# Ledger of designs, part 2: VH-VL binders against Interferon-induced protein 44 (IFI44)

Target 1, 152 residues: Interferon-induced protein 44 (IFI44), of Homo sapiens (Human) (q8tcb0r1to152)
Amino acid sequence: MAVTTRLTWLHEKILQNHFGGKRLSLLYKGSVHGFRNGVLLDRCCNQGPTLTVIYSEDHIIGAYAEESYQEGKYASIILFALQDTKISEWKLGLCTPETLFCCDVTKYNSPTNFQIDGRNRKVIMDLKTMENLGLAQNCTISIQDYEVFRCE

## First folded at step 1 (VH-VL)

Design d9 (from d1 with heavy chain L100E Y102T D103M I104V L105R T106G G107V Y108I Y109D P110Y; framework fv_daclizumab)
Fold by ESMFold2-Fast, scan of step 1:
Structure d9 (fold): chain C 152 residues (1-152), chain A 124 residues (1-124), chain B 106 residues (1-106)
Amino acid sequence: as target 1 above (152 residues)
Amino acid sequence: QVQLVQSGAEVKKPGSSVKVSCKASGYTFTSYYMHWVRQAPGQGLEWIGYINPSGGSTEYNQKFKDKATITADESTNTAYMELSSLRSEDTAVYYCARDEGTMVRGVIDYFDYWGQGTLVTVSS
Amino acid sequence: DIQMTQSPSTLSASVGDRVTITCSASSSVSYMHWYQQKPGKAPKLLIYDASSLESGVPARFSGSGSGTEFTLTISSLQPDDFATYYCQQYNSYPYTFGQGTKVEVK
């Protein structure tokens, strides 16, 4: 049985058009495959550009990787927030998948401005990143689900 | 070979503080998270928080943010939990427990080894 | 907070019986563990990730379930199995445990 995305048809088309018009193929869904970083990385490394979409109660945010995630290697990451039909972007810069999908800010040499903690179901984000994505500075982003798509 | 050895039972007065220790041996202390869990007499288990001994980052159950302070000393392989402003409701057995919380392929995050427990009694 | 509710709270059983304990989560969880606790002792991990047996745990123990409903089964109860069993979710903070199920001699 095929796994179904939480993404609405309209949101899928908006994201597809914004990030290059490529088709989105679901690689990983937290509620189906498990909220474990190891499972996510095994499914999503070496897949070309990917789009990660995070669903919270009040927000849809995520990350676009311009090149394949590979263990220990940097990828160019663009963060986004989708509010109604508008996408706000913030270029995070170079990030390894281990740093981006991380539950421990002290695990790696330098803290990142944005981390997806699937195990604890939360997004870790500094105030500058939150402001640049158009999010309220007091918002708490608890992960209800998250999905990673291959962009072809 | 892995062992977590906790400090002995304590009897404290309301309003005082207590510091419980958990000494780890048989593994690399900084490679595993250390959690604290309590159990009131005749009741179930309640998670307090954890520390990553590598760097000292902590996470707390919101209920315990103003009550518990978790620390670790890498040089002695010992984790500590201090409880402040003790009340009779804090009477419980307090456990430390090891967890593999690092981002590793195939990692399974569970409490695989537990300390023997420390009974803290708060009485007036 | 995700609330974990176990059923039954207490069950009486005889050696050789098939014992089933259920654990219900107030929200869908992907990660769930089972622990065994004997009087005066620390809890011991039995099953991780809903269905995987911890090393050294007898094959008579099994776990199943997904979403909000999880089950621990002991296929043929042994004297060493009279204990209290706890489920735990580690899907989100705070990590929460069920209230416990005490398996007593009939």
Scores: ipSAE 0.000, ipTM 0.473, lowest interface PAE 13.3, mean pLDDT 82

Design f10 (framework fv_faricimab_arm2)
Fold by ESMFold2-Fast, scan of step 1:
Structure f10 (fold): chain C 152 residues (1-152), chain A 123 residues (1-123), chain B 108 residues (1-108)
Amino acid sequence: as target 1 above (152 residues)
Amino acid sequence: QVQLVQSGAEVKKPGASVKVSCKASGYTFTGYYMHWVRQAPGQGLEWMGWINPNSGGTNYAQKFQGRVTMTRDTSISTAYMELSRLRSDDTAVYYCARLPYGDRYHYYGMDVWGQGTMVTVSS
Amino acid sequence: SYVLTQPPSVSVAPGQTARITCGGNNIGSKSVHWYQQKPGQAPVLVVYDDSDRPSGIPERFSGSNSGNTATLTISRVEAGDEADYYCQVWDSSSDHYVFGGGTKLTVL
């Protein structure tokens, strides 16, 4: 049935305005569908551009994918942080959904500057990314929930 | 100025080990990964691996697994690359190069390089 | 293992346009970086992420990447552009960086 977003009306409008004015349709919600990468990928791959929103105690951060997530394929990712009504963004670059969402932790040997670890409910982030998003350098971001929207 | 300064040339015998240093200045040492790339005389560039100076984590090219060790000392902003059980075909110029933190490094190139360290392995 | 193929050499007259190719299976889905290396010197990054230039690199240097071929384009070539040029990508399957074999640019 219907799943309710944690986004306030104001935050939804700010994100819509910033990322091209497109309608946001909720595809996945961790607290409802489960913090499992298989379920996330099943719901979010092949859906066109998507917006991932991560809710922590003090922050709303996320990732905008300009192209459809497809297994093993790169998508251009823009990271953002939403503080009050201000958006700070940082271009992460090309990233596969498996790397972005920590879908195969046993194969992650390369350095990463940003990952969404739903299983452990934390965001893994390097110092440069924290600085560019306007976050404190010693900030550890614990995930209370996260949502993925199709942008249309 | 942003700069990477490497240790001087080394001459080693087969079976020995060599440890090359790379001292960073002019930027936040822990904000950039340090890569090691070598070039044999008249040959192309060959990636060896990287170290994350913040965490100490490393990733080595398969060819060098078991022979290479990368370390760093954050108090003096210096990265090290040690190659053991040297062979004559390890004769090369060894470079350090920085790369910003990047998801799988896709987005960024290595924008600052050390001057190179010539390592000659001969009997 | 992933392989990047470059022509061994390219010759061009001063003021003309040089094009150096880098072939790789589905390379258009990867970020390609280009390095210039002059004799006795360390490599210099001239193009990153397919088409972006580091500060200080002349606008005569540009890049493109599509399908199975990435291209470094140097317009209005000068004698000082003589160098070896290397393309580079990150290979997800091996979790390693891959360099092309290099192309020697000669300005005649």
Scores: ipSAE 0.000, ipTM 0.493, lowest interface PAE 16.5, mean pLDDT 84

Design f11 (framework fv_faricimab_arm2)
Fold by ESMFold2-Fast, scan of step 1:
Structure f11 (fold): chain C 152 residues (1-152), chain A 123 residues (1-123), chain B 108 residues (1-108)
Amino acid sequence: as target 1 above (152 residues)
Amino acid sequence: QVQLVQSGAEVKKPGASVKVSCKASGYTFTGYYMHWVRQAPGQGLEWMGWINPNSGGTNYAQKFQGRVTMTRDTSISTAYMELSRLRSDDTAVYYCARDIVATIEGYYYMDVWGQGTMVTVSS
Amino acid sequence: SYVLTQPPSVSVAPGQTARITCGGNNIGSKSVHWYQQKPGQAPVLVVYDDSDRPSGIPERFSGSNSGNTATLTISRVEAGDEADYYCQVWDSSSDHYVFGGGTKLTVL
């Protein structure tokens, strides 16, 4: 059986239009492939630009990588939050996939601005990033699922 | 005074399930990850997975996906590992072991171990 | 899928130095931890983060890690050091804790 996205048709079109009209092909789905960084990286590295969409009870947020993820290599990351039909974005800057999909900020001595922790199924985010994405300052984002799409 | 005390030995039939407990004392239970590691007679150590006692989040080794469930009860500082659909080659000593929580130190090693629980699967 | 390779056994005379190796692809970029297991006992952490010792572990235990090989060194070996020794790393690509196959240390 085919793996299906949690992304609605409307949300898919909004994201495609915002990130330059790119077609989205599903590479990874945490609930199907497993919430393991190794599986995510194996499926998502070397695929060109990618869009990561994170689903929580109250929020849809994510990250757009302008270049291919490659182990130990930097990619330009743009964060976004989708609230109803509006996208708020913020340029995070250069990140490696290991620091972005980090299960432990102290292990890598990584910045704590934004990290996707599939291991604990939560998003780590500082106050500045929350403000820039239009999120309430005290909100906690627990991951119900997350998906990575190839953009082409 | 940090210690992990596991439940007693179990003998099970093939196809049954077993649930092993691990009671923590002498530290903040929710501050440290708990691992489960098994060892078949005469064999090496095999990692099964971890649970974050604070969140209840888990991560299982692929080999055990679909058969293992890790849970905890924070009111009694106890972690549980349940393995279902037991086979004869599941006969092993099962250990719980404490890890440093990522948010504190980020070390990824096991500093304190339970005494082990022998699970024998035979007809 | 990351694999650690240890020799199955090492023999030393009392008072001599034992060296137990742990081979892995680019293991020098990882943090290696070592456990001692005596018959019928749970493992005991003896070296962590390549070369650090937990409180209570004798100074005779030390470690190193570079390139493709990590080494546990036990100086002035005593009969009580006879045990199985396991190396362990965390593999970030699989989010898996990987153990070596173990080395049985025999003291004459």
Scores: ipSAE 0.000, ipTM 0.477, lowest interface PAE 18.0, mean pLDDT 83

Design f4 (framework fv_faricimab_arm2)
Fold by ESMFold2-Fast, scan of step 1:
Structure f4 (fold): chain C 152 residues (1-152), chain A 123 residues (1-123), chain B 108 residues (1-108)
Amino acid sequence: as target 1 above (152 residues)
Amino acid sequence: QVQLVQSGAEVKKPGASVKVSCKASGYTFTGYYMHWVRQAPGQGLEWMGWINPNSGGTNYAQKFQGRVTMTRDTSISTAYMELSRLRSDDTAVYYCARDQWLVEYYYYGMDVWGQGTMVTVSS
Amino acid sequence: SYVLTQPPSVSVAPGQTARITCGGNNIGSKSVHWYQQKPGQAPVLVVYDDSDRPSGIPERFSGSNSGNTATLTISRVEAGDEADYYCQVWDSSSDHYVFGGGTKLTVL
């Protein structure tokens, strides 16, 4: 099996320059490792800062975690959207990996503005988050693939 | 055309240091991580670490932390691996090897290898 | 410490198929690379990213990786395939490159 990133060379350099990082090491790819939160967390927890990149038909969006994902523990999350060469970002705040990579917000009894639902292959966002990322209010974000990189 | 050429065999006493060189040619030296891998006589391959020749940044295997130093000289496209406080069990062939992808990409295999440098540590 | 397990040796007759296994916990979730090493020579990358071949490597070399076992398959084996073969992964949890212990392929 080949495991190759969907990032173009240009997009990879833009993300590296914006979030900092000498190298992006691919930890997880949904289409290869399976669109399942358990597999993602097994591969991505305890890896230091990570960059999650989500590919849809019309958008590239994602999340930068400033600290290692650890089960049940908070990490500072910065959301981003990439349009051509421009990054729009929004500081989401503190999230646990279970809250961020979740298919049912009610399970955690805490409002969240952003969730990555690999099982149903969609990103769940409130309107404020969409506006802050420069996305259209009526945009539906379906996931074609998503990748998580370790940033070093 | 793409080649890695290493320095010649060394014989050292326990407690000494050895510095092995690896001269790159036929590609952009600063574009690819350089790995160091060793192999004791009759044994398997053991990864020691890598250096980013552009930045000088390094990552060492835990076993070698505190004893290994990887450096480079970009003016002559040469990488160096220095192992200090040598023990008899450091006797091995030491290889340099180029990472398969550019420093901006994820880790793959090692596609170009030096010929190896035999380091013998004996009393 | 992540560990890869290979059989020490495999014997095969010319023209037959050799299978060299590489065992590791959840190795199917990792990218496996394979190296060929002939006596007195540096290793040569023969399969990377589970199943891809570098330019110049014959199509007789193929790979697979699923569950706890990766396999290097060499079909229509030739005398010149006699060598030591090593599997290798990058283990993200330790940020280490890990090699298997190697398998000596003997061609009759």
Scores: ipSAE 0.000, ipTM 0.502, lowest interface PAE 17.1, mean pLDDT 84

Design f6 (framework fv_faricimab_arm2)
Fold by ESMFold2-Fast, scan of step 1:
Structure f6 (fold): chain C 152 residues (1-152), chain A 124 residues (1-124), chain B 108 residues (1-108)
Amino acid sequence: as target 1 above (152 residues)
Amino acid sequence: QVQLVQSGAEVKKPGASVKVSCKASGYTFTGYYMHWVRQAPGQGLEWMGWINPNSGGTNYAQKFQGRVTMTRDTSISTAYMELSRLRSDDTAVYYCARDYYGSGSYEPYYFDYWGQGTMVTVSS
Amino acid sequence: SYVLTQPPSVSVAPGQTARITCGGNNIGSKSVHWYQQKPGQAPVLVVYDDSDRPSGIPERFSGSNSGNTATLTISRVEAGDEADYYCQVWDSSSDHYVFGGGTKLTVL
């Protein structure tokens, strides 16, 4: 059976257009492959540029990596929030996949600007990042599902 | 072939310390976390902590904080667990176990290989 | 201080299906692993990441995990399946591995 995205056709086209018109191929879906960062990384490392889309009750947010995720290697990460038909973006900067997809932020002694915790199904985000993405300060981002696409 | 071979049985008096070894072979020692788990006679499994053989970093269960020390020697692919100030209720089989955390991730996972166990008896 | 609850024992006839449960608050959000331990032996991993099997473990072993209950299912049970079975999770809130109390499977 084919794995299908939660992304609507319209949202898919908006994201494609914003991130350079690249075709999106689904590599990972949390509700299908398991909400584990290790499973995500095993499926998504060395795949070229990727788009991670996180679905909550009220928001669609995510991260675009212009370069392949590779163990211990920095990739330039652009965060985004998709609200109806508009994208707000924030350049997070250089991150390794281990610090971006992290269930235990204390292991890496990194400031918590933005981290995807698949095990606890939450996004950890500081106030500045929330403001730059146009999110309400009292917004709690719980993960209902998340998906990673290869961008070709 | 992955193997974890532990040191032999020990008999200790209360107040002493014991140091159990776990020699790894058949894989890259620094690529996997090493856990220590004990089992008192007739009881279940109890997690004690882990060591990252690459960094030497450790994480101990709260119950054992201040009494347990985990170390490793990468030149001989051996992990050690030392438990001090032994009490009679520390009598147990002590296991080492390898933790697979997957490619590109240092998130702990599951214990895919276990040592044969080391019986430690604490009696006066 | 996350706690996993297992029944202390389960009995099943040869050829039948055994189901061993592991209860935990919101355990469906965690990855559950299962170990088999025979008397005098070290534990052996039989199911990991809720439902995957290591190489060498028979297809008769399977797992599921949703809500507050994870389940190890052993179909077409054989006498050689008699053992203690332990569930395990990583609890990220406490940075600890947690084991269930164990279930003794008896094949009558």
Scores: ipSAE 0.005, ipTM 0.521, lowest interface PAE 12.4, mean pLDDT 84

Design f8 (framework fv_faricimab_arm2)
Fold by ESMFold2-Fast, scan of step 1:
Structure f8 (fold): chain C 152 residues (1-152), chain A 125 residues (1-125), chain B 108 residues (1-108)
Amino acid sequence: as target 1 above (152 residues)
Amino acid sequence: QVQLVQSGAEVKKPGASVKVSCKASGYTFTGYYMHWVRQAPGQGLEWMGWINPNSGGTNYAQKFQGRVTMTRDTSISTAYMELSRLRSDDTAVYYCARGYEVTTYGDYTTYFDYWGQGTMVTVSS
Amino acid sequence: SYVLTQPPSVSVAPGQTARITCGGNNIGSKSVHWYQQKPGQAPVLVVYDDSDRPSGIPERFSGSNSGNTATLTISRVEAGDEADYYCQVWDSSSDHYVFGGGTKLTVL
């Protein structure tokens, strides 16, 4: 059985064009690989730039890493929201993969916090980040699935 | 075995609303945009809008803005098109059609590879 | 708003070649798709991306697109080809899907 993306052909091409990638190669899919951070890191570290796409009932959002994820090392992260054919983006800054793909919720004071909690199937996001991505202030983001692609 | 099966014919009075359904099978429902196209008796095809079943996002033709609402239910792979404040000139066959997207560097086009059988909506007083 | 112009009707004898045109400003820079519609039936895609055919559509159907005119060509026309034919493009400026007015093909 092949692992297939939830991205429509249109969404795949829009994301390729926007982030300057020629090809997206699926490295990890939560529903297939079990929403486990250890498996995600094993498959996605040392792969070059990556695109993480998160699917909720109402939204497609994600993160673009400009550099290869490496355990314990910072990568420059650009967050995005995809509303049909339009991309809104917000430069989050430097994150390690362990911080970005966090299993547990921690209290924070930073207005730029963003975490993908695959274990609880929840995106944790502050109000400033939500506003800059064009998301409603009263939005609750539950994860139906998420996928990580290598960008070539 | 891609199939789009639409609800049956409707007769409505002016000012009423109609809601047409389109049940998809044989493919991943959230993988393709669903478009709605109508055809008045003896007239040509007229695009009404699309819904992205994955996001729930919509885009409506300017002519129908404010009167049309497109929704979907992913649990039953069904798309809906509701047209309100019906007029006699809304009498038409309404089709759902699957959009196959072709895109190049920041732009896109769509062709309709599968169509529902059509739903006749008659608006008469 | 972008407009596609088709002749209202085209008549050909069986075995001859029918040519149905679709006029649009700089249409050669767009991807044109063609649909066949028989009375009482839903449209059927016969040509997409200017010149490609879906599985099941005979090789007699072909398309071209350059300048201001796209053309659907049906060679060795059969009685079963009688139908209305519609061209279609996507207009980026309006994010609108534009159909031509349709051409009725009569085979006699």
Scores: ipSAE 0.000, ipTM 0.485, lowest interface PAE 19.2, mean pLDDT 83

Design f9 (framework fv_faricimab_arm2)
Fold by ESMFold2-Fast, scan of step 1:
Structure f9 (fold): chain C 152 residues (1-152), chain A 125 residues (1-125), chain B 108 residues (1-108)
Amino acid sequence: as target 1 above (152 residues)
Amino acid sequence: QVQLVQSGAEVKKPGASVKVSCKASGYTFTGYYMHWVRQAPGQGLEWMGWINPNSGGTNYAQKFQGRVTMTRDTSISTAYMELSRLRSDDTAVYYCARTRITVYGSGSYNYFDYWGQGTMVTVSS
Amino acid sequence: SYVLTQPPSVSVAPGQTARITCGGNNIGSKSVHWYQQKPGQAPVLVVYDDSDRPSGIPERFSGSNSGNTATLTISRVEAGDEADYYCQVWDSSSDHYVFGGGTKLTVL
């Protein structure tokens, strides 16, 4: 009945522990609600701190927002990569939800170091960000699914 | 509840100037570009330009460069569009409409989600 | 300057599917948005980012965009869909917002 997360129990506990021990409540799942930034923003804005988890074939990466996403408003974003039981993090800095969940990167100019493109199901990040997260050489990661959790 | 409320209809003589206002409510005024789009009777929509209410920066369509001035007053969440040296072919309904401000600039989330009701400007006699 | 071309009019019978095209050079590389305008009213956003629909807009409205043509599709057309429809893009080279000439949809 309920929408089920792709996170294993172990990965859920690791993420909870790392980001302050808050309970994770699923707000959005791309494969269920649609890989559309408009749907994501509608479900995830004004929900308090959130954790976005992106699933690829080889990696689990994501973003932690310390404050509520609000249209046109900056939030402090920490990027992370989860490899086995280890979290690598990189402070991206201030982003609006519209910048972070960028539209179609093939159609718009894109000066940011990290973008989640739900329409094309790709994460674009520069080489420096990728290296600091301990990821493989490829700068583009294909999205199999992504989930956004309210951190309670 | 997002609303854009524009000033009332104007009748002007050729050579005069007109200043139309657009009062925003229900959202953070400085978070969205305010655009002006006009429509002559029986004709299509024509983009005139935008103002960034946060910075005061503007960008005008080439056709209106030198005749249009866009301003805002953040204390009352109101945007203004002044068109000078009016001609009979400036007779049109003038709309304000918003788009989101992002780090990518005006090219991201570049759709007009809310529009004002329009202001009829008639230039005659 | 970038130009969008729409047919001036399209006629459709109630219950049928209307297709309104928007032509532009390599328009598939741009995001296309569609507006409905009824007489005496401001335009209303009906489709954005090629195929997404705002809350409150009926599921009968959909869009596509590839190559040199974008299309607004209105299925199971109702008399209340009679209006002018405008496509719109942002042209990055000029930082200009460009509208098509509009299409009058008549429901016969």
Scores: ipSAE 0.000, ipTM 0.534, lowest interface PAE 13.7, mean pLDDT 85

